# Designs tried in a protein design chat: miniprotein binders against q53ft3. Part 6

Target 1, 195 residues: q53ft3
Amino acid sequence: MFGCLVAGRLVQTAAQQVAEDKFVFDLPDYESINHVVVFMLGTIPFPEGMGGSVYFSYPDSNGMPVWQLLGFVTNGKPSAIFKISGLKSGEGSQHPFGAMNIVRTPSVAQIGISVELLDSMAQQTPVGNAAVSSVDSFTQFTQKMLDNFYNFASSFAVSQAQMTPSPSEMFIPANVVLKWYENFQRRLAQNPLFW
Below, E stands for the ipSAE of ESMFold2; O stands for the ipSAE of OpenDDE; V2 stands for 0.75 times the mean of E and O plus 0.25 times the DockQ between their complexes.

## First folded at step 20 (miniprotein)

Design Q1 (at its last look DockQ between E and O 0.02; V2 from the best seeds 0.00; counts 0 for: pae E 21.6 > 1.5, placed apart)
Fold by ESMFold2, look of step 20:
Structure Q1 (fold): chain B 195 residues (1-195), chain A 92 residues (1-92)
Amino acid sequence: as target 1 above (195 residues)
Amino acid sequence: SIEVKVTIKENGKRYTYIFEVESPERLERILEWLERYIELEGAEEVTIKVTAESPEEAKKFAELLVKIFEKLGFTEIKVEFDGNTVTITGKK
């Protein structure tokens, strides 16, 4: 259902489901992370009237972890880039992941996604949503890369004349995805700030 | 309000959604979403739990849900009542 991407790392597509409407990704070595991309894999949409609230939590072995609202993903905006650098440890609340049975490892932060009503989401204010905020060139670059990946992968879609007895389906060769990822990793290794 | 919980099981994976519903029309829209979901991803088992405002309303929801499960091709349909709550499970 969801993917989680950090620049310079392999994409995560296997969220841990911790409740009927709540999903978690682990973020090892969180101190090296400035931004995270959360996106829908595209196979299962939210129910109508619903969307996903995206939260961040620092590693904490204390019995009361807190979660900071980063923002939202919806069927109309199925991907978003969130800044996690500069967040204050201990800021936030236990809602909506309070009292969840979530296994934690030291030095591993978490991204949480809670499926909620759009009306309820409209009343929430993400952390760092102050009167003044800065636009980050990394955020712009990452969003452009996500858009470029979608356009690149889609350009290799094949017609029924080129594929099996299911002619109304369009397919993308797995090599296209791998090639794009390899090129991205090579560029990042050469210049981590190539924005 | 009416609380609706939808649990979908497929290949050992479980996906659940919880809705707070102010009207029967919104419940019908959730069921339309469920039909599209099953068409796209398939399902070996679907459980819907509805907490109505009265036992009489729960009976009406049970009748609707059985019809929907039959339309979706489920052959083993179990209905359980607990006061104003109905739980219906469909297996293929």
Scores: ipSAE 0.000, ipTM 0.095, lowest interface PAE 21.6, mean pLDDT 69
Fold by OpenDDE base, look of step 20:
Structure Q1 (fold): chain B 195 residues (1-195), chain A 92 residues (1-92)
Amino acid sequence: as target 1 above (195 residues)
Amino acid sequence: SIEVKVTIKENGKRYTYIFEVESPERLERILEWLERYIELEGAEEVTIKVTAESPEEAKKFAELLVKIFEKLGFTEIKVEFDGNTVTITGKK
């Protein structure tokens, strides 16, 4: 139902379901993480009138979990980016995970998603510095993502002379990828929310 | 280090925590946390599994845990030993 993405790491699409309405992702070496993306996989929507409260848990000096509400995901907002780097020394808040989350190692944090009524979610207050509200931050993230894709795709580029015949495969000219990249960057610069 | 697995049952849901404990003092801090947790959230059943370095050490942990469980108001306390591992279950 949910995915979790940290820059520079493999995407996590298999959450640990700790309850019928609760899902958890482990984040090893959490101290090096600045941002986390939480998103719906698109396989199963939230039931009508429900959404997901997203929590961050890190171990305190005693190895006990400290939970903080980051924000929300819904059918209408199926993904969100959270800054967690500034939360690592924060105070704990109320959370629905009780004693569920296994703090296995001092270096492992967790993202918890609780499926809740939208009305209940509206009464909750996320930590103020978790939501990425800066257009600049979003633009930077998008730019890094685009650069990563371009670098990845271009690494497979070969000249026609270097091509091995493969009649069953379709090929896209590298120039098409470049044009797409340039066009996307232009649009992003004009309106970061053009998509 | 000693691995401590804490399982809390509340309202039909089970929550599990795993801790690495380097000393009895660390265990006490964990138990203090547990006490606060139970006071705030409640617990129907708590199970603590400790894998010690020796059977003798396991027994020492058991004695400590029993006292804590009594303090927490558990009326049924079960202690089981398997080699270096002790499992304590408390129910209200």
Scores: ipSAE 0.000, ipTM 0.189, lowest interface PAE 11.7, mean pLDDT 79
ESMFold2 (binder alone), look of step 20: mean pLDDT 77; pTM 0.757

## First folded at step 21 (miniprotein)

Design W1 (at its last look DockQ between E and O 0.06; V2 from the best seeds 0.00; counts 0 for: pae E 19.7 > 1.5, placed apart)
Fold by OpenDDE base, look of step 21:
Structure W1 (fold): chain B 195 residues (1-195), chain A 92 residues (1-92)
Amino acid sequence: as target 1 above (195 residues)
Amino acid sequence: SITVKVTIKENGKRWTYRFIVKSPERLERLLEWLERYIELKGAEEVTIEVTAESPEEAKEFAELLVKIFEKLGFTEIKVEFDGNTVTITGEK
């Protein structure tokens, strides 16, 4: 019914059903995760008048799970992107998973989806800034792409003294790449769809 | 809304991205950007899955995707349809 996606990782399509109305994905090495995508697989819709409340759980300093409401998925909005990187120090809220004995490892966070009435969901308040718009998601993707490129390119950076002659290859000064990066970031910040 | 799932295989690693696009026009722009990104990455294999609003729209996107993949130099291109979803896979 649900899928979970972390950029750079394999998509998860097999949620652990911990209850009739509750599904859980494990997120190993959650500290490295900035965003999570939760989506419906399209195989089974929510029942009429129902949707999914999406929660994030991470271990606190004592190893106890802290659950936070990230947002919602519905038949009308079958996917959502959530920023979780800033939530690691947050306080937990009431959550539907509290009574469940879920096996946890210290480095593993969890995404929980609770199937709930839409009316009930409307009364819940997600943690601030967890939900990312499609534009924001695109911006984040672009930024990650740029960072990846920059890191990749910079890994090949050598000083002139370190250069070996390679007549068949073209070289780009590192400062040019940096300038491009900065300019691109600036443009992206101004208009994520500038291209 | 249009959902786009992109999987890129490079050097044995797979990267997966998902986008939600509000309009076909935005999708086209996204695809143009992705084209450049894929080119830059030198990907061995790319899969793009687009869930459209209709089968007809999916077909239109398929045509666009094929053109992109051809332009990118993929030698093997596979197109699959499932309802409103088109999946295109390119290999080099």
Scores: ipSAE 0.000, ipTM 0.140, lowest interface PAE 13.2, mean pLDDT 77
Fold by ESMFold2, look of step 21:
Structure W1 (fold): chain B 195 residues (1-195), chain A 92 residues (1-92)
Amino acid sequence: as target 1 above (195 residues)
Amino acid sequence: SITVKVTIKENGKRWTYRFIVKSPERLERLLEWLERYIELKGAEEVTIEVTAESPEEAKEFAELLVKIFEKLGFTEIKVEFDGNTVTITGEK
């Protein structure tokens, strides 16, 4: 029903189901993890009026699980990115996993997903820095890619006299690249999200 | 339209590209070019970000791109989703 992706690691799609309404992904070497993506695989949607509360858990200095609410996934918003890099020494919160017999390996954190009523989820408050927006990093990435593409494409420019046959490759005239570059810069300056 | 953003890392340098594709057929032609280009660069890390017209389409593209990354010999393939956007990173 769910997928869990850590940047820099292989995707997990086989959650450990620890109850009818509770699913867990193990995160080994959790101290190296900065962000986690939780998403629905699309094979089994939540029942009507239900959604998923997403928790992060790690063992504290006494080996006891500490659970923190990261946020939510729903049929209407089936994926979310959570920042966990600042949560590995925080205090716990109330959570639905305490009575479950969840197998714990020392030094392994967990992502827990609890299927709950949407109204119940509306009464919960995630930890403050868990959800992220990528607008600023997207704008910077887009600007960098624009500059880099222009420099790269320009490095392949040849005159008509220098052009060689290359049937396995696509070619773009340099003037088209320049026109595209200028048009894109103008639009990006007006609205970084115009695309 | 479909937006494709490519970041290639080689020898500590990064190259970043953006392509706009108006149809799935044109996407397939772009991917053929990208596959050849990435192979010729000998890239150590490649990130491809596809912004689709729906989250379901993004998932379909993720499956296609994972197969391409496997064909190119990347052994660690990482997939991230954000709404209509899927980001796939391959490392050798």
Scores: ipSAE 0.000, ipTM 0.073, lowest interface PAE 19.7, mean pLDDT 69
ESMFold2 (binder alone), look of step 21: mean pLDDT 83; pTM 0.818

Design W2 (at its last look DockQ between E and O 0.02; V2 from the best seeds 0.00; counts 0 for: pae E 17.4 > 1.5, placed apart)
Fold by ESMFold2, look of step 21:
Structure W2 (fold): chain B 195 residues (1-195), chain A 92 residues (1-92)
Amino acid sequence: as target 1 above (195 residues)
Amino acid sequence: SITVKVTIKENGKRFTWRFYVKSPERLERFLEWLERYIELKGAEEVTIEVTAESPEEAKEFAELLVKIFEKLGFTEIKVEFDGNTVTITGEK
């Protein structure tokens, strides 16, 4: 029902269903992750009057972990981007995962999705900096950023005869940048959430 | 050409990029991109070092960069000149 995407990783579509209305994704090596995209798969919407509350939990091997509310996904906003770098503290709001025995690797963080009433979701407040622009806005920004980066990087192309030695700096062949750009552009057009 | 070095400090980690810009008009497009990138990343401390083709050009870039840092909400902005090079550090 849900997908979870981290830049540079394969999309996860096989959530661990820990209850009828609760789903969990594992995030290994979570300290290297800045943003996570959570989205609805296919054409299976939430029931009328319901939506999904999205939570994050740091690994904790000693006791019941505390889940922090990141934000929401709904039929009207079926994808959302959350910034998880900079989240701190075991402080969390009341949350729907407390009584569950969720299988957890000690070094792995988790994203939890709880299907809840929209009225209940309206009374909740996410942690401050977690929410980022919608996937549509992120996709448009990313497309503009990729185009801008390619045009910018191409403006620095020089021949081998024009190169000046600079031992304190690294250089990348222009063809590598072009090939990467073309491949990324193609994938983004086919699946904006591929990363 | 113009050399731009950008360092972003976030959660104790540093990320540094070096860019070479062929002309001042292309620098304007680069700075527009950089402004959007810093907004998305939510950086707490940013250092930008620009090596221009002249001291006068470095001063012009400094003025532009200060306006960008103010727009992004940096409250402590330091500007340092060394010949053709200007270094600007912003902290929130």
Scores: ipSAE 0.000, ipTM 0.101, lowest interface PAE 17.4, mean pLDDT 69
Fold by OpenDDE base, look of step 21:
Order: sequence, then structure tokens, then C-alpha cells
Structure W2 (fold): chain B 195 residues (1-195), chain A 92 residues (1-92)
Amino acid sequence: as target 1 above (195 residues)
Amino acid sequence: SITVKVTIKENGKRFTWRFYVKSPERLERFLEWLERYIELKGAEEVTIEVTAESPEEAKEFAELLVKIFEKLGFTEIKVEFDGNTVTITGEK
């Protein structure tokens, strides 16, 4: 019913069903994770009037699980991206996964999905800034990618006087790269979906 | 959603991009971007194919594009309609 994706890792499509209405994914080495994608597989929809509350759990200093509500997935919004990197210092909230003895190792966090009534979900407040829109996340990623590329490319910039002759290599003027960067940023700002 | 296919002829080569516009608010931004993009490329010929949700929407979109083409100095503007799809070609 659910999938979980962490960048650079294999997609998880087999959640542990811990209850009739509760599913859990394990996230090893959670400290290295910035974002997690939770999505419906499309095989089984939520029942009418129901959706999924998505929780994140990490061990506190005492090894006890701290659960926080990240957001929601629904038939109308079957996928969501959550930022979890900044949640490690947060306080736990009431969660539906309470007394479940889920075997945890100190380095493993969990994503929990609780199938709940939409009306009940509406009364819940996710932790701030955990839910990231697809557009915003893409824009942020693109900006970081651009910055990374520019920084990388510019680190190789040399003056004409510093150039070593290499007839087999092609060179791109730094100004061209900068111009491209600026133009791309402008385009992205105007229309983040210009690609 | 509105699907927009933009073809630009530059230096004898044709380049084509496809865009998906999901909301009216995004449409406005897209058109502004498109105008600037065409201007930046200095294209001699631009063909824009828009597939809208209705013929009426296609016509509205066409009108906006024609205005952009006129503003950009295209002297020959052709508009062709096929159901929910409109093709606009501008030449300088």
C-alpha cells in the first residue's frame, strides 16, 4: 500500500504492518537523511473518508522513541516529501504507535503511517516545516545543484597567463558559465517548471 | 493542464521544448518567461503548439501568444486551430 524513498537508497515498498491500520518503515542511519518521500503504491487506495498520517520516530538520548507528525498522504495527495534532518531535537507528540514494541537499534529511525479518518487528521498539526511541496523541494534541489556546479566549475578558473597549453582539451570561459548560471536562475525563478 | 510545445529555429537548427502548465497563476508566469526566453534567443521563427482543456481556452491562450509575438516584432503570425489545440507560428 505504501512506499518509502530516501535519496541514494533503494526504494522500500514493503512496509511492516504492525496493526490493521498502521505501517512502519525502518530508516537505518537516519542521521544522514535529509528528506524522505512517502507515497502510495497505487495498488490499494485509502477507504473513503480516510487518509494516512505520517510520523517520524527517532530514539532520544535515553533510547526511547520520539514520534513526530510529519504530515499526511491521501488519495488526493498520494505522495509527500518530508524534511526530517531538523527534527532530531524536537519534542515528541502524541502518536498512535504508543506501546508498540518495535525493535529499534540506536541508528535506526522509523516512518510510521497511520490510517485515520480525514476529519481526525484535520485536527492534527504537523511539526513545522516538515512538509515540503514538490515544487519547493525541486527548486531547492535545483538551486543547490546549480550552486554546486558553479562552485565546482569556478574552482578550475584560471587566467590566460596561467593556462597550460592543452590542444586536446576544450575550454569554456568562466564568464560563459556565470552567464549561464544567472540565466538559469532567472528562468527558474520565473518558471520553476520550465524544463 | 495546458501542454505547450515550443519550437525555436536558431541558426538553422530547430529546438523543441515541452511545458506543462497546471494553473492559471502559473500560466501568467509561464507567458512572461516565454516572452523573455524568445527574446533572449533571438529566434527567427517560433512555433508554439498549445493543447488546452477546451477550444475556448485554446483561443484565449492564442490571443495572449499573438500579443507576445507582436510585441517581440514578429511580422508574420499564423494561427491554426484543431480542436483543443492551437498552433501559432511567428516569423521575423
Scores: ipSAE 0.000, ipTM 0.144, lowest interface PAE 13.6, mean pLDDT 80
ESMFold2 (binder alone), look of step 21: mean pLDDT 78; pTM 0.765

## First folded at step 22 (miniprotein)

Design A6 (at its last look DockQ between E and O 0.02; V2 from the best seeds 0.00; counts 0 for: pae E 17.3 > 1.5, placed apart)
Fold by OpenDDE base, look of step 22:
Structure A6 (fold): chain B 195 residues (1-195), chain A 96 residues (1-96)
Amino acid sequence: as target 1 above (195 residues)
Amino acid sequence: SIRVTVRIRTYENGKRTIYKYKFRVESPEELEKVLEKLEKKIEEEGAEYVFIWVYAESPEEAKEFAKLLVEIFEKLGFTKIRVYFDGNIVIITGRE
């Protein structure tokens, strides 16, 4: 029903079902993880009127798991990206996994998904800055990529007077790169999925 | 303003073609025109699949726009319609 993805790691498609309505993924070496993607596999939708509350657990100072609400996945939003790197020092709130004795290894964090009523989910408040829009993340990445490219390319910019004659080499005017950059940014701003 | 990008995929004579359209809605009057144009384009091309990306001024506006698009898809006979919401952004897909 659910998948979990950490960049640079194999996708997890087999959650541990710890209850009828609760699923858990283990995240080894969680200290190195910045973002987690939680998504529906598309095999089984949520029942009508239900969705998934996504929680993150990390060990507290006593080694006990602290659960925090990251956000939600639903049939209408079947995937979400969460930033977890900044949450490791937070305090836990009430969570649906508290009553469950989940054995944890200190170096292993967990992503928990609780299938809940949408109405109930609406009453919950995710921790700040945890939920990252998929679109925003993509846009940010693309923008950073573009900036990186532009910065890289512009670093090689020379005036015509500074050019070394090389008949076999093709040169692109910096202005062309700039125009491309501006156009691409404009298009990206209009639609991150314009490609 | 509402920014709309549309991709229409058609399959004809063993060939798949993708048409891309971009619209901007600056006023309510333009909204109607854009919707009409979208409907026309989808219908004329004989779309097997339509993808629409919308960036609105607010989540509420996005949802309203989505509703209108869904109605168009239904009118055009699409049976598989998916709507994804993310803040001011809506993605709508339609299939036969």
Scores: ipSAE 0.008, ipTM 0.218, lowest interface PAE 8.9, mean pLDDT 82
Fold by ESMFold2, look of step 22:
Structure A6 (fold): chain B 195 residues (1-195), chain A 96 residues (1-96)
Amino acid sequence: as target 1 above (195 residues)
Amino acid sequence: SIRVTVRIRTYENGKRTIYKYKFRVESPEELEKVLEKLEKKIEEEGAEYVFIWVYAESPEEAKEFAKLLVEIFEKLGFTKIRVYFDGNIVIITGRE
């Protein structure tokens, strides 16, 4: 339902569901992370009148988890960028994850998403300066990127009947992915919103 | 077992209140009793909006439970009913 992206790392799309309405992502080596992007994958929207409260948790000086409200994602704002570099010494906020039995390691922080009523979310105040900007079309971007990759890679597909004697098997040349990546990266550098 | 989380929003005298309930269905015989409790809670609270999160044993069980919940919402007079599925999970919302 959700994804979590840190610059220079692979996208996480397999949140741990810790309750019916609560999801978490682990952030190892969190001290080196300045920003995170939280977004909806686009497979299932929030129910009408609901949204997601996004929290950041880190171990404090005593090794205890401290949860801080970063902000929100909704069907109308399906992605957001949060600055966490200044939050690694902040005071905790009220949060719905306190009843969870989550095993912690000293260098791992967490992003928590709680599905809540929009009216309830409107009464909550995020910690200051956490929200930087929304990536409100990230799900559309991801879908367009997948479509673009599929169409490009498919144009170079060769059945094994057109190659060597393994006709029941299909192959994609290894450099097709590289060519797509290089072209996509160049277009993205020119205009991040080209899709 | 089927696990059910219910959030009921009411609006009365200019105040919006949210009630939360949890139910478990451990056996098929418990199903009717749980649905009766759920219906009673929604009716008793005077709900304007109801959110139900269901975690079932299978996608088929989730779909069957959703049908029963839709019938309850219709019986109670909700007109805007939406159902969302994700594997064993179903989310159902209803508004007056």
Scores: ipSAE 0.000, ipTM 0.137, lowest interface PAE 17.3, mean pLDDT 70
ESMFold2 (binder alone), look of step 22: mean pLDDT 79; pTM 0.767

Design A7 (at its last look DockQ between E and O 0.01; V2 from the best seeds 0.00; counts 0 for: total charge 0, pae E 18.9 > 1.5, pTM E .780 < .8, placed apart)
Fold by OpenDDE base, look of step 22:
Structure A7 (fold): chain B 195 residues (1-195), chain A 92 residues (1-92)
Amino acid sequence: as target 1 above (195 residues)
Amino acid sequence: SIRVTVRIRENGKYYRYKFRVESPEELEKVLEKLEKKIEKEGAEYVFIWVYAESPEEAKEFAKLLVEIFEKLGFTKIRVYFEGNMVLIVGRE
């Protein structure tokens, strides 16, 4: 029914069904994971009026699982991407997995999917910024790209006094690059789809 | 939780710090540490992205951050909003 995808890893299509309405994926070495994609396989839809609440669990300082609501998947939205890298600390909320004896390994996090009524799901509040929108993902990527570029370019920066004659080379003042960067950031912030 | 990204340009290099905070007060506490670092080491540019839970909250964070930037001695401060996100840029 469900799949789980972590970049750089094999797709998981066999969730552990811990209850009729609850499914769990194990995520080994979760500390290296930034994003998780949860998706429906398309084999079995949710029953009418139902969807899936997606939870993330990591061990707390005591080794006990802390579950947090990441977001939702539904027949209408059969896939979602979640950022979990920043969720490795915090307080757990009430969750449907708390009463379940799920074997946990300290280095293994879990993605839990609870099949619930859509009406009930609507009353739940996911942890902030766990769900990644396409726009947000683009913005983040762009920012990383720009940072990478700037760091790369700046590594070649030299002062006028340090310049060696290179008649065949064209030089761009660092200030121009910086100005462009700032302007780009501004535009990106104002409208991530400005391009 | 609120996602915060801080980018500092120092000596021509950008350093990025990402963290989550639960409240403006917590953000302030985290930023105090950064403030001390900036004061000590200097920063040419500071970029702060805050992904808040609402536009209103973003504005609140913006106010806080502007105050911090002023305290840091930045003379040029720019604030940009997009939905729940605010970007603040400070430079000397």
Scores: ipSAE 0.000, ipTM 0.144, lowest interface PAE 12.9, mean pLDDT 77
Fold by ESMFold2, look of step 22:
Order: structure tokens, then C-alpha cells, then sequence
Structure A7 (fold): chain B 195 residues (1-195), chain A 92 residues (1-92)
């Protein structure tokens, strides 16, 4: 239903469902994370009249979770970029994850998604500066996704001398990936909204 | 055991059911009971999450769920897979 992406890490697409209407992604080493992207996978919609409230949780010094509302995703706005670097010392907010007040390891935070009625979501206020929708934030996210794709694809590069013959497979020369990467960066720098 | 979550929207209200089953036959019986309890004419959306023990088992459940939804008269059916989980969405 949901995906969660942090720059430089693998995309998470298998949320832990902790209740019928609540989903969680673990974020190990969360203090090194500045932004997260939460998105719908595009194959699993919210029910009509419903959407998702997105929360960030980290353990305080006593191991108790501190939950902060980041914002929302809906069928009409299926992805959002959230800045979390400034939230790791913030005050908690009202949240629906009370049953998950379980002691966590010190370096693991969570992204929680609660499926709720749109009317209920309208009564909630995200913590300030968490939602990021500016052109600058879009460009930063896009650059990090580009780097992620390049690093992933290049990790499978082999020389022609090291290739095992495989006539049933198609291959793409590694320089094609590099050319695509360079061209995409150039186009993004010239026009961040070229899509 | 296999975990199952059902969410139904009828007349602007949302209903949730959670249960465990040991076989596909048990799932079919439970779903037939749920349909009887909720008027089919009023059910606008039905969502069923099934957490199988393997991706192969999830695919087998998907076939069963599609057959059940067609028997119940749903005409718009979508099936989604994530690892061992299958979600089926149906509407009239």
C-alpha cells in the first residue's frame, strides 16, 4: 500500500501493519536522516472518504516514543516529502498510536501511517516545517533519487571480460546508464519542472 | 494461521473485521457470513487483506478471493500483492 524512501537507502515497500488501519516503517540510524518520502505504491488506494495521517516517532532518553504529525497523503496527493532533521528534539503531538508505546532500540525511529476519515484529518495540525512542497525541496529529492538509482544500477556493472555468457538475457552497457544520469542531471538543473 | 482484515463501506459508514483462518475453505465460509450480515446492495467498497505464509500462498488466495467477489456480484475487482500479503478491492 505504502512506500517509504530515504536518500541513500533502499526503498521500503513492505510496511509493518500494526493495526487494521495503521502501518509502520522502521528507520534505523534515524539521526543521520534529513528527509523521508512517504508515498502510495499506486496499486492500493485509500477507501473513498479516507486518507493517511503520517507521523514520525523516535525514542526519548527513557525509551518512550515521541510522536509528531508530519502531514498527510491522500488519493489526490499520493506522495509527500517530509523534513525530519529538525524534529528529533521536538515536543510530541496528539496521535493515534497509543497501543504502540513499546520500548524501542535507541537508534530506530518509525514512520507511522494511520488510515483515517478525511473529516478527522482536517482537525489535525502538523508540526511546523515538516511538510516540504517547495521547488527547492522537489529538486533536492529528485537529485537524491537520481543518485540512488545510479548507485543501485552501477553496483551491478561488470566488465565484458567478467561477463558469463547468457544468450537468454538482455544487457545494457554501463555507459548508457551514466549517459542517462548525466543528461537527467543537466535537464533538472536547467528546468526543475521539466516533467 | 492466516491473518485476514476486511474493511467495508456501506452508506457512508466504515466497518472493520479481523480474524484468523486455517484454510481457504474457512475463509470462503467466513466471507459468505459477512456478506449475509451486510446488505450487498449497500456495500460500495470492500477491501480484504490476507497475510499468507508465502507469496505463492498469497497468489492462491487471490484466485479464491476473485471467485468470491464475482459470485457476490462485484464487477470492478483489483488485486494487489506485497510479499506475503494480498489486497483485493471490489466495488459494484
Amino acid sequence: as target 1 above (195 residues)
Amino acid sequence: SIRVTVRIRENGKYYRYKFRVESPEELEKVLEKLEKKIEKEGAEYVFIWVYAESPEEAKEFAKLLVEIFEKLGFTKIRVYFEGNMVLIVGRE
Scores: ipSAE 0.000, ipTM 0.101, lowest interface PAE 18.9, mean pLDDT 70
ESMFold2 (binder alone), look of step 22: mean pLDDT 76; pTM 0.747

## First folded at step 24 (miniprotein)

Design C2 (at its last look DockQ between E and O 0.01; V2 from the best seeds 0.00; counts 0 for: pae E 17.7 > 1.5, pTM E .780 < .8, placed apart)
Fold by OpenDDE base, look of step 24:
Structure C2 (fold): chain B 195 residues (1-195), chain A 93 residues (1-93)
Amino acid sequence: as target 1 above (195 residues)
Amino acid sequence: SITVRVLIYENGKIYRYKFEVESPEELEKVLEKLEKKIEKEGAEYVYIRVYAESPEEAKEFAKLLVEIFEKLGFTKIRVYFFGNTVFIVGRLE
């Protein structure tokens, strides 16, 4: 399915399904968010000929949601980074989430993913400035994201002697995470857009 | 009701169908009708989306859909689950 990541926050891997083809992540304290990464978990691909339109919603002055199309994720492009900081005062765009009756708390925004035909997606125009155009900005964000993950994961690292037996749990060796991090870092350094 | 969306791709054309069914049995009937249409017109690619009431129900629909697609002669069948929604893709080679 889908994941949603904000730098400095825990990754979200459990989207709320709000319709037959629509999924939503909540983003608390959205005012502090500059960028968001939406990605496929790799467990379930999009059906052939389909992808995901990614939308951002924030409450307006009246508490009503304003939706904007950020961009797309597909099997061929399974992750995307979006800048949302500049959108918080923008005008709403056409969106498929109009009938959603979701109770929102103040200061909570949402990322919505609509599973749609690729052909239909091609006809849609994302809001300007949503896509990260600056390689430097992208690299910086990615680095922060990676560091956040690494720090989080490594904080759970324990020696085998420190482990409490839990047969129901799976464990990943810390060296695997480290190797992944190093490899990813290297690839990022070579080409920030290697994916 | 359960919403069923069907897309049939044939010779660059897309045929779209939407059905509301109350039971898996009704879905089967709908699909039987579609089978006849596919046999007459031909189809390269068929996509079906079913929004069920639960993931478990979606799985049940998936089983049914696969059986139907096999009967239709699809050689490649893929099933995808998105929460309560099941997608099935079939290709006729």
Scores: ipSAE 0.029, ipTM 0.314, lowest interface PAE 4.8, mean pLDDT 81
Fold by ESMFold2, look of step 24:
Structure C2 (fold): chain B 195 residues (1-195), chain A 93 residues (1-93)
Amino acid sequence: as target 1 above (195 residues)
Amino acid sequence: SITVRVLIYENGKIYRYKFEVESPEELEKVLEKLEKKIEKEGAEYVYIRVYAESPEEAKEFAKLLVEIFEKLGFTKIRVYFFGNTVFIVGRLE
């Protein structure tokens, strides 16, 4: 249902479902992470009237999880960039994950997504500096998201000699992806906010 | 360390290389090896990404990579900087 992207790392698309309405992603070596992107894969939308509250969790000095609300994703806002670099020493806030026993190593943090009513989400206050990054950081995250997409798409590339006919499947020549990739990078370098 | 990713596209074939290097000098040695491979394979497009440790290092790598692409005969060379990362694209035509 959800994806989690950190600049310079593989995209995570297989969230651990820890409850009917709660999903988590592990973030190893979280202290080197400054920003995280949370997004909906587009395969399963939220039910009408619902959305997702996004939390960041890290172990405190005693190894206990500390959870902080980053913000929200909804059908109308299906992706968001959250800054977490300033949150790794803060105190916890109220959150729906507090009753769970989750075992993790001292260097692993988590992103938690709780599916909740939109009215309930409107009453929650995210931590103050968890929103979007600066333009330079946005450009860097965007470029790394493009790199991850390109690496993912190119993993399916085959030469013409390797092709096997499959009339039930649609295919895209690798040249199309490469041309799009080059053009997008050029546009991003000229105007980081063109999209 | 510095991470270098290379993609070479030749007549529908894709060749991918990943290197981790500890210094600009070591990067230059790796790029000399890549230069030989690019010449041997007759690449149509070459994409190189360098994840440097500082913006200054990225600028140094960009100069080196441009020189290599010019030596190889690429006439369409594009360089993009994103913080500590430099992306260089070379095309013969």
Scores: ipSAE 0.000, ipTM 0.166, lowest interface PAE 17.7, mean pLDDT 70
ESMFold2 (binder alone), look of step 24: mean pLDDT 74; pTM 0.719

